# Ledger of designs, part 34: VH-VL binders against AP-3 complex subunit mu (apm3)

Target 1, 249 residues: AP-3 complex subunit mu (apm3), of Schizosaccharomyces pombe (o94669r175to423)
Amino acid sequence: TNEFFIHVLERVSAVYQPNGKLAFGTVKSDMECKCQISGMPLLLLSLRPGTKLGNVRFHQSVNLKRWKQHPDQIEFIPPDGKFTLASFQTDFATQKSLPVVVEAKNKLDGRFEVRIRNTGKKSVENLKILITIPQALKSVTVTEGNYIFRASKYTHMEEGILEWSVKKLAWTSPALVLTGFLAPLKKDANSTEESSSYSKLEHLDLQYKLQGSTLHNFKVESLKMLNHPDKKSYKGVKHTIIAQNVSFR
Below, E stands for the ipSAE of ESMFold2; O stands for the ipSAE of ESMFold2 at other seeds; V2 stands for 0.75 times the mean of E and O plus 0.25 times the DockQ between their complexes.

## First folded at step 17 (VH-VL; framework fv_disitamab)

Design v3 (from u3 with heavy chain G107H; at its last look DockQ between E and O 0.86; V2 from the best seeds 0.00; counts 0 for: pae O 7.0 > 2)
Fold by ESMFold2 at other seeds, look of step 17:
Order: C-alpha cells, then structure tokens, then sequence
Structure v3 (fold): chain C 249 residues (1-249), chain A 123 residues (1-123), chain B 105 residues (1-105)
C-alpha cells in the first residue's frame, strides 16, 4: 500500500521537589517508522514550526543539508519496513506537566500513606509506584491494584522496595490510596530490643505509560512525497509517553 | 516566605476556655502538619499535639489529650488550639510550629514557628 | 514514650571555647534528632536536623553527631551571639530534651 507509520516514543526522566515543581528532567525520544510506500519515495516530514531536536542522530538517509537550513523539516528516502528515523533529546522543563500526582506522607507510629490521582484527560497504563523501605514492613493495604515487597536481600541494595502496581488509572477515578505500617526500630545497631520509634520514608519513584499524548512543542504537522507530489499517501502518527524514572526526592 | 502569626495574649479565670489561632501564609497550608508546643514559665519546651490540615487527623501527647483540642480550617489557612477547664498550671507561652511529612522531604522537624501566645490563668 | 535526657542543664563558657551538649534517647531513634536555639522571649530556631545536617544559614561552628540513642551538639568556637538555651528534639514522636542554657562568661 502507500502508507507510512510514525511512532514517536518519549521517555521521561524527572525529579520533582516537595512542592510539586520540577527540579530537573529530560525527554529522550525516538521516531520509529514503518514504510509501506513502493518505489523510492523522497519524503519531507514537517514538525511544528520552531521545533528544536537536541542531540539528534538521524537515519543515514536523511538530508542533513536541508535539516541544517530548516531544523523543523526532515527530508529522507526511507528503507522498506521498520527503521528509526531520529533519536533526540528535548528539555522537559518547557513541556506539559505529567498527569500523575502523588502525595506521600509519613504518619505517626510507623503508618504511611501514598495517594495517587490522574489529572490528565487520558488513562494512565501500567502504573508502578516504587517506595524505598529502609526497614521491615508489617502490613500494606491498597484501594486498587497489587503490591509486592522485595526486601534488601532480594533487591541487592541496602534497602527494600515496595512496589504498588495499578494496570489502569482512569482520569475519572477518585484518588487511589496505599496504606502501610513499618516495623519498629531497635534501640541501637547491636540491640534486639525494639523501640517505639519508626523509620521515616524518603524515596518514591513512578513508572507508567501514557498513550495518545505528546509533550509540549513536539508535533508531526505533515508528510509530503516530494518526487511524486500528485500522489496521495496515508500517514499514521502515534505518540507514547513513557515515564521511566520519575522521582520525588 | 512562610509566616505563622498567632493570636494575642489572653488572661483567663480558672475553669474558662481559650482558643488560640495560628494563621499560616507563604505556602500551601495543607502541605504542613501544624504542631503546638507549651513553654511554662521557667520551663522547657513540651510538644502538645499536631493536626494534618488536609484531613483533620490529630495526634496528642498523652499529658494533654484531655486538655487540648487541635483543629485546622483550610478555608482560612488557620490552625486552632482550644484549652479547656483552665487552671493556673496552664499559664504558659504556647507556640504553633510547622513540619513537612512527605517522603521526599523527610523534614518532620519544626521548620517554622509562630511568635508565641501567652495565656495567663489567674483568679 | 521516648524520653530525651539532655546534659548539662547549663554551662558557663568564654568566647572562643568549645561547647558540647549531649542528648540521650530512652529508645532507639536512628538519626531523627533536631537541635534548636532559643533566645529569651523568642521562638526556637532550627540549627541541626537528621542528627548532623546543618540548616541553611546556620554558622559552620555548629555541628551535630550521633545515631541510635546518643547525640551531641558542638559549638566549636563560642561567639557572643550564641548565648541562648539549646534543645534537642526527637521527631519520631516529638519529645524535647530539658534544655541547656549557655552563658557567656
């Protein structure tokens, strides 16, 4: 057929401050393509005007001279089938806010709570909340999803990890809640005597997928076939945001 | 800039009730636990209790559980402590203070303090 | 309940002296200790958190140490503005030590 498919995959790494503001972040992106156009088409892909592709690496078929003169245009002759057209990096600080909001509190007597909600307009998929647990965990309850605790022995780290998994967080859902209870501290490192005191939790990480959305200032505007301008072809554009390393520290 | 402004000094008779206010400005009120601390004349600091302004959950020092009632009003960004059945031994300066309880801060020590409110109980 | 035993109750020292204040917890509290300075008629001011971390804007002559049950605040070279009462606090359940009054000779 005369079709060309583009999957823009945006991988986000970010650190948020306690007030919910972004401390820093980066987006590493790939334009993964599948060409089903016969012959040797000369294609011109146009992005939103003003788009800047940081640290870009192009497929060898890209006309670099044209790109240097017009950085929002990518001219190329695609191979048949699957290929990566471009890999690049953009500044997350100028992007849309991520839609998963987390409130995670230490409470008295070893109780802690993690509350999550979706402020976007689309469902969030394969949500994982990873909570660093420095000591023993007594119990956990969740309003939805599943959890697993991996002690430090099994994480090969100093601390254990509590993983809360939610397959889908709908934008219409009320906040979901995890409640946990820590085991008490000991009097000192060499004592077996338990304290009435508890560790304070300090680390939380998120992972998830968001289909059908893109971060601000990136959009495929058009795809034209330059050597056959009278020919019509279908372009399919799909966007996926992968929140891979989103930390609250 | 975070500020905690407390209501003014009070003089009360034994058996009366007093309600001290603590107005918070400069940050999101519901992000902080609001604590109350007593300092009797010539004495040290003693924690009385706290409230989470988001859901109203409270925790009290056992010594004060029948004396103090701590509340928060997130519509006015104000915390309150009511002391009931006042006695002369309740004469003290009362401070409000804030702490953050979020995982990624781990700062549950008291960041900001009000100026203190002197409550004097005399017949 | 977790008690914090603070010593000494008072100390008299000269400008330039090293001053050491200790707190002992009745139960293990890891590193969850803060130190406060209070001047007469004023609210306390945070100096140290997590046993050894210096609060922003606090002079480097202040330092803290300890873990478990035994904690120390040190003023390496006492200055005239350091006249105050100092309190330790464990913040797992928010109990204070009895205080240490530091007087400049």
Amino acid sequence: as target 1 above (249 residues)
Amino acid sequence: EVQLVQSGAEVKKPGATVKISCKVSGYTFTDYYIHWVQQAPGKGLEWMGRVDPEDGETYYNQKFKDKATITADKSTDTAYMELSSLRSEDTAVYFCATSLGYFYTSHEYFDYWGQGTLVTVSS
Amino acid sequence: DIQMTQSPSSVSASVGDRVTITCKASQGISKYVAWYQQKPGKAPKLLIYKASSLESGVPSRFSGSGSGTDFTLTISSLQPEDFATYYCQQYSSYTFGGGTKVEIK
Scores: ipSAE 0.300, ipTM 0.694, lowest interface PAE 4.8, mean pLDDT 85
Fold by ESMFold2, look of step 17:
Structure v3 (fold): chain C 249 residues (1-249), chain A 123 residues (1-123), chain B 105 residues (1-105)
Amino acid sequence: as target 1 above (249 residues)
Amino acid sequence: EVQLVQSGAEVKKPGATVKISCKVSGYTFTDYYIHWVQQAPGKGLEWMGRVDPEDGETYYNQKFKDKATITADKSTDTAYMELSSLRSEDTAVYFCATSLGYFYTSHEYFDYWGQGTLVTVSS
Amino acid sequence: DIQMTQSPSSVSASVGDRVTITCKASQGISKYVAWYQQKPGKAPKLLIYKASSLESGVPSRFSGSGSGTDFTLTISSLQPEDFATYYCQQYSSYTFGGGTKVEIK
């Protein structure tokens, strides 16, 4: 078959304000390709006009002179099979948003609650919620999924990261909830008696995968074979968002 | 800008009930805990309780649990505190205040306050 | 519950003076202390959170310190608008100190 596949992998770093608004976000992207076109095709990949690819690293076959003159055009001779055409950063498109909404609250008496909702129209996969626990964790309940507590390697065994894993968060699901309880602090550093005081949890990070959506404004407009303009080839473009560094502040 | 506007001063007889309102604007109402704080004339501040407008969950200072009922109405972005069986000791200014309970922000102190509502209990 | 003992109850001071106010918690509360300013007839205003962090828009003459049980609010050079009552608050369970009135000498 005479086919060319492009998979854009978008790895997201984002920080959200307490009110849920995006404070900033960046996308580090890879164009992973698979070439099944016979012969030695000279390909021209055209992106949406005006597209700028930040901190770009190209495959060795890319015509850098054309790219410098027209930064939205990538001319190359692909190798057979799988290769990375480009690695780059793009602007976070303001009309796009991440579909996972998180409300993570300290309650009273050592209780804390994390609520997760999918506001998109596609299921979220491999969701992990990472919660920094600064003291002993008494108990945890979840409405769905599994949890694991991973002790800090460099501190006390009672401190660490609580990892809540959910295989799939469907867009039709009700909010998922984790409820946890911290053990009380000691009355002082050397007391055996427990106080009525608790540490406050201050850190939450998300990781997940979302197929078929994009957070930046570039688009593959066309793919042309310059040295054989009458040949037909099939072009497939796939986008995957990998949220790996999403925090709330 | 977050703004808390409380209902006006009230004069009540002993044994009566009063309901004080606190209307929130500027941000999403359900993102904030709404607290109530009493200040008797010439006295300090005393926390009475809070409500989470998202689900209606409340926590009360034990001193006030039989005196106050704290509620929130999402349709009007308004929190309420009802004081029952009023006594002269309940004469005070009552403040509403907000906090964000999100543990990733550590903002559980009271960053926004209403103007206060004077309740006077007189025979 | 956690008691907050605030001292002194009042301070007489002149413009330009350094003023120090202390709060002592009945048990360890880490850094979960806030400081508020209240002028007569007005709502309290947040000055300091997490024991030492200045709220946005608060003048740099205000500072906070402490951890565990002992906490301090300092006004490095008192201004005319600083004559007010100041409260500490622990926010693990929301108790306030008794207040410190800063008065003109």
Scores: ipSAE 0.181, ipTM 0.638, lowest interface PAE 6.3, mean pLDDT 84
ESMFold2 (binder alone), look of step 17: mean pLDDT 90; pTM 0.932
ESMFold2, look of step 18: ipSAE 0.118; ipTM 0.628
ESMFold2 (binder alone), look of step 18: mean pLDDT 90; pTM 0.933
ESMFold2 at other seeds, look of step 18: ipSAE 0.067; ipTM 0.617

Design v4 (from u3 with heavy chain T98R; at its last look DockQ between E and O 0.64; V2 from the best seeds 0.00; counts 0 for: pae E 8.2 > 2)
Fold by ESMFold2, look of step 17:
Structure v4 (fold): chain C 249 residues (1-249), chain A 123 residues (1-123), chain B 105 residues (1-105)
Amino acid sequence: as target 1 above (249 residues)
Amino acid sequence: EVQLVQSGAEVKKPGATVKISCKVSGYTFTDYYIHWVQQAPGKGLEWMGRVDPEDGETYYNQKFKDKATITADKSTDTAYMELSSLRSEDTAVYFCARSLGYFYTSGEYFDYWGQGTLVTVSS
Amino acid sequence: DIQMTQSPSSVSASVGDRVTITCKASQGISKYVAWYQQKPGKAPKLLIYKASSLESGVPSRFSGSGSGTDFTLTISSLQPEDFATYYCQQYSSYTFGGGTKVEIK
């Protein structure tokens, strides 16, 4: 076929402060392409006017002179098949809010609760919540999805990572809840104690995929073949947000 | 600016009840626990209990479980503590304080305190 | 209940002195200790959380250390405004130490 495919991937890394404010965030973006155009096409990719590609690194085939003169136009001769046309980075603070809201609390007697919901307008896919567990885990209940506890074999407190996986979180779904119970820190044989000491949970990480959305107002407007201006080529453009390194500290 | 403002001093007779208020401002009331702390004259601090204003769940020091009733009204951003069957040994300053209960944010230490409410119980 | 044993109950010191206050927990509490300063007629003020983290706006002469059962608050060079009573607190179940009154010598 005579087609050119563009997949814009936005990979989010963020750290949230204890008060819920963003401490650090960045978005690393890639324009991943697949060229199925025969011959040696000279392509002109036009972006939405005003588009800014911060700290951009281009594929070696890009005409840098044209880009410097017209920063919303990328002229290049693509290699056959898959390649990365551009990689760029922006500060997270200038982006739209992430759609997954997490509320996680330490409760009574070693109980903890993690509540998640989708405040966006698109379904969230492959959601994984990673919870650092500082002591023995007694039990877990989830309203949806699956969990697995990966104990650390090098600690006497049975520390580990609790992974909660949810295939899809629709924007119309009610909040999903994980409830867990820690075992007491002091391992007395006495079951009649009125209260026991529990470590507080402090760490939560998210991973997920969001199709059809972007944190930037990035848009591909057109793709033209300059050396064959009357020929029609088909373009397919896909946007994906990958929340891969989002942590709460 | 975060503030916790408590109701004024109270003088009560033995056997009476008292209800102390703690009105908060400058933050989202339901995001933080409200704790109550007793300080008897010339004595140290003693934690009494807490409430989660989000769902009303409480946790008490066993010493005060039958003395204190802690509540929260999220429509008025106000926490309350009621002390029942007052005795002379209940004479103290009572503080409210907040903590964050979310395990991935600021912990359960008390970052802001009310000004204190003196309750005096005498014949 | 987790008991917090705070020592000393009182210390007499001069401006410029280094003051060290200790708390010992009756069982392991990781690093979930806070330190508070209280002046007469006032509410306590948070100084240190998570055993060693300094609260915003607190002078750097205050420091905390410890993990497990043994914790310290150190004032590296005592100032006139530092004469007060200091409390440790474990916040796994919210027990306070007995307090340490820092008095001018």
Scores: ipSAE 0.012, ipTM 0.546, lowest interface PAE 8.2, mean pLDDT 83
Fold by ESMFold2 at other seeds, look of step 17:
Structure v4 (fold): chain C 249 residues (1-249), chain A 123 residues (1-123), chain B 105 residues (1-105)
Amino acid sequence: as target 1 above (249 residues)
Amino acid sequence: EVQLVQSGAEVKKPGATVKISCKVSGYTFTDYYIHWVQQAPGKGLEWMGRVDPEDGETYYNQKFKDKATITADKSTDTAYMELSSLRSEDTAVYFCARSLGYFYTSGEYFDYWGQGTLVTVSS
Amino acid sequence: DIQMTQSPSSVSASVGDRVTITCKASQGISKYVAWYQQKPGKAPKLLIYKASSLESGVPSRFSGSGSGTDFTLTISSLQPEDFATYYCQQYSSYTFGGGTKVEIK
């Protein structure tokens, strides 16, 4: 009951090139806390030296004068219960990459394939692959998971989004594959005749969750109670990466 | 830098077979389709077929289905086109070209071409 | 099969002229058109993809437009190095247009 919890959430938006290299990405992070310490503790949170918190916004309880003098230290008196201590931006570290790799191809006669694999060291959770389908979808098969097609009501062309969901993608798994077939285009807008032409699929997004990982060398080094220096109430820090808008273009 | 280097010019008699090579460098061979294009003397470009070097799957223009056999050898980063039962109308420059099949880039246009191989079929 | 009808078959022009080349598809192909430049004895060179996207390293005087069945390549101010043959291509099934030879007037 006299404990303090920290959960660092890293929300990622990224665009990857066809060869799998990162074109650009942003990480928007929140330091979510829960205070179960009685009284009015004065806490000092120390971060790994050299950590930069871009465009940081602090909870009102933070001593901003101290932070400006010591940018790796955050001094505050927490409110009871849940609160957000800081919201900030960070850049990708060059030695850290998102673990889900996607390879997608347009094949013969309207066939397409999407292959996914996990190159990391931890399982990826709640993976969702969103494929923009510009025209009628004929059929789909998957090696694992489930799919649903969400048609757009704003067009008469049966376009929509194909959503492929995989509960867990283990890092030791072989690549998972979705195979789909597009229906041929009509010869003109008011004809029922089929053509030999197909729309090309151009865009793929994914979403997932990765527990216990971070994209940076960001680390909480310590949490000290200044007004009770011998008391230990810090229980630990949890990191979660939420891949929110990851595109392949 | 990306390069597609084709084998040299060939002179053949009617009925012979020729095999043209297209060796690639500067990129991952299996990431791109290899296409073959015919250009007869003084004529335009005509697509002949393609191969996916990753799995060897081919797709042919019906006109060339009985004439051309397209293959890829990913151990040597080389694509091949074999023309069989050569006739004088097969005299042309033959180009290889690459395209992406990755639909999230819509890259099936031909961004790099080989230098061309002249095949001459004469008595 | 999808036919690509390219016009004109040739054009005589002077340096500085605006040149417009048209390509019509026999059926709808969305935006999946590329344009190539070919000089005598050389391989074709990509200029435009997706009907209107300029390939890296291609001068900005080249532009493309169109969707569906009607497509256009425009050279806004012709330069000496632009005298060549130009081809459109639909890349749903890879059919080329017949070509347009741009010649010095």
Scores: ipSAE 0.056, ipTM 0.608, lowest interface PAE 6.6, mean pLDDT 84
ESMFold2 (binder alone), look of step 17: mean pLDDT 93; pTM 0.951

Design v5 (from u3 with heavy chain G107N; at its last look DockQ between E and O 0.85; V2 from the best seeds 0.00; counts 0 for: pae O 6.3 > 2)
Fold by ESMFold2, look of step 17:
Structure v5 (fold): chain C 249 residues (1-249), chain A 123 residues (1-123), chain B 105 residues (1-105)
Amino acid sequence: as target 1 above (249 residues)
Amino acid sequence: EVQLVQSGAEVKKPGATVKISCKVSGYTFTDYYIHWVQQAPGKGLEWMGRVDPEDGETYYNQKFKDKATITADKSTDTAYMELSSLRSEDTAVYFCATSLGYFYTSNEYFDYWGQGTLVTVSS
Amino acid sequence: DIQMTQSPSSVSASVGDRVTITCKASQGISKYVAWYQQKPGKAPKLLIYKASSLESGVPSRFSGSGSGTDFTLTISSLQPEDFATYYCQQYSSYTFGGGTKVEIK
């Protein structure tokens, strides 16, 4: 009954250049907690020394004076149940890389190809690949997973988003492939005649989940109950990376 | 520094074959399509074909389909074009050029060019 | 296949002049047009892509416009180094225009 759980969520937004280098990235992180400790516990959460919590916003119960004096320590009186202890930003411009690698090509005669691989050490879950389609989509095949084309209802050009969903991408798997074919361009908006030309696809976004991994040196070192030192609180710490919006442009 | 370096000028007799090389450096070779472009003396540019170095897929201008064979060797970062059954009309400068095929980038215009290789076909 | 008709075939102009070159596609090609500059004995050099986007390092006196079938390259104030031949290209299937030679008047 006297348990305290911490779930560290790292939400990543990133933009990659054609050469595979990171052009821009942010990590917005939350410490989501669940308190099942009875009474009015005064808790001290100690982080790995040197941890930097950029633009941090704390739960109202946090002793801000203590934190300013000791930035690796968070003293607070938790509410019962679920709450967010801290929301903060961490540096993504460091050496860690995201594990999903994408090769997406425009081919001749309206054919395009998207290949994805997992270069990490853990399976990637709930992978979605979002492809902006600027004109009519003729057909799609995939080696694994499902696809749905969600057309924009506000355009005559049959624009939309092609969504490719893959439940699990194992690090040992060969690349997964989507192949698609665009319909030819029309000669004008009211023409029934087809051009021999095709749109070029320019935009791809990824979303996925990676459990048990972290992008930075963030680590919970200890949790102590200051006002009842004879009681030993249990802590469970879980880390999840959520690639919320990873763009290639 | 991105460079496309082509093999030197060639003088050939009618009916001969020539193979022109295009060595790429400063880039990941398999990221680019390699194109070949003909420019006859005093004339404009004419696209001949391309190869994807990753899988060897080719696409040719119909005019050159039976004249040119385009290949790529990713172990040496080199593309090749072989011209067969040469005629005097094949006298031209031949350029290699690159384009990115990745659709999350700017696509398929020719951003880097080789210096050109003059092939002269005379009796 | 898609033809690109480029005009004029030549332009005689003075330094400081505004030069306009046009290119017409035989079929709709959206905005997939590039413009190249070629000086004698040299490889072509990319100036404009996607009809109107200026390549890095190209002077701002160059501009492009158009969509669909009709495209234009403009040099707002001709400089001595701009005397060259210019080509349009559609890059859905890579057809070049016939070229426009810009010569000193």
Scores: ipSAE 0.183, ipTM 0.659, lowest interface PAE 6.1, mean pLDDT 85
Fold by ESMFold2 at other seeds, look of step 17:
Structure v5 (fold): chain C 249 residues (1-249), chain A 123 residues (1-123), chain B 105 residues (1-105)
Amino acid sequence: as target 1 above (249 residues)
Amino acid sequence: EVQLVQSGAEVKKPGATVKISCKVSGYTFTDYYIHWVQQAPGKGLEWMGRVDPEDGETYYNQKFKDKATITADKSTDTAYMELSSLRSEDTAVYFCATSLGYFYTSNEYFDYWGQGTLVTVSS
Amino acid sequence: DIQMTQSPSSVSASVGDRVTITCKASQGISKYVAWYQQKPGKAPKLLIYKASSLESGVPSRFSGSGSGTDFTLTISSLQPEDFATYYCQQYSSYTFGGGTKVEIK
């Protein structure tokens, strides 16, 4: 067997400004491992030379003295099975752009439109678009996927969250579209008469998973077994980006 | 710096057509609605219509729907308003202005304005 | 069709005076009101959006308030450069108020 698996998970939180520029963003990363190497291997994981891990927290088995001397090398004796080798954080502003592009517009007479597309080179999975609805929602149509509306039971305005779920957004697909219609505002807060005015939508969040891509340009260069230097072990490295809190405001 | 530069003043005779340009720089042209606003001499501001440069969708003030044709050319980052069958009451300064088109911004007030174009219609 | 009734039509005031301008919408428009300043021969300039939010670079002596149908622009201490015409606008369908000329005595 003699296999060691590393799953690098990059969890993104970001806020985009009205002009489309990033206002704020963080990437919280974990190196999740699974050890299937027999015995008590002493492993040396080498990262791309010059790599520095921000605000890093290591598994207890890591030789901190070696890491302090060589920050791109992680020496450890893994436990059997699953464990987290390291957790670290970086500033998202220095990373590649996320591949899901959203174009969301207030249209005429309470109509709004949300268009999404994938500008990357890999399919996006489990896409969830959360739209804050500040007033009553009349209807919704989608070109693909499913939606649900979760109204707040405690607001006069029937405020809530419209959730649009898409299982897969291929990089080759045309834009997917949600069209919705808001009810008109009241002429005043306690009137049953409708205004010809409508609320403006102001907030949209994304969640999704992107396999096989990395924001960090992070790379595992090698895995060596120091106490058996001639012995070879297989390393498998998998990268997942989880966009869990990406807001447009 | 975002800048809206309009074409120069025009003097026209009744019945003529004029086409005013509004060239936009300093932002992504298709992110914004382009609006046109009339200000007759000594009068207030009156909204005429808008265009979405992304897909060409227009929305007009009913008063101007038979007078004005608003277009956008995203290859040159320029919006246009054509006024047809000019009359003396069409004498005014015409402004272009922008508002953000994305609903997650809530910015549909007019952020940036052109310098204005005087159109004079006289016999 | 949403009308914006702006008052007064004009005001004469001295430097340091407090000036209040009101707009009333014919229908409820939440907080979707902007205020603009226009000097003679110039394009309008945005002062206030969302009824009370101050645009970047606008002096803090300008403030806005209101929601629903009744809205107010206030200049707390009038300065010589504040001579201008002021317009409210509802931006659900883009109707302007009639304007208020502020003249320095």
Scores: ipSAE 0.101, ipTM 0.637, lowest interface PAE 6.3, mean pLDDT 85
ESMFold2 (binder alone), look of step 17: mean pLDDT 91; pTM 0.936

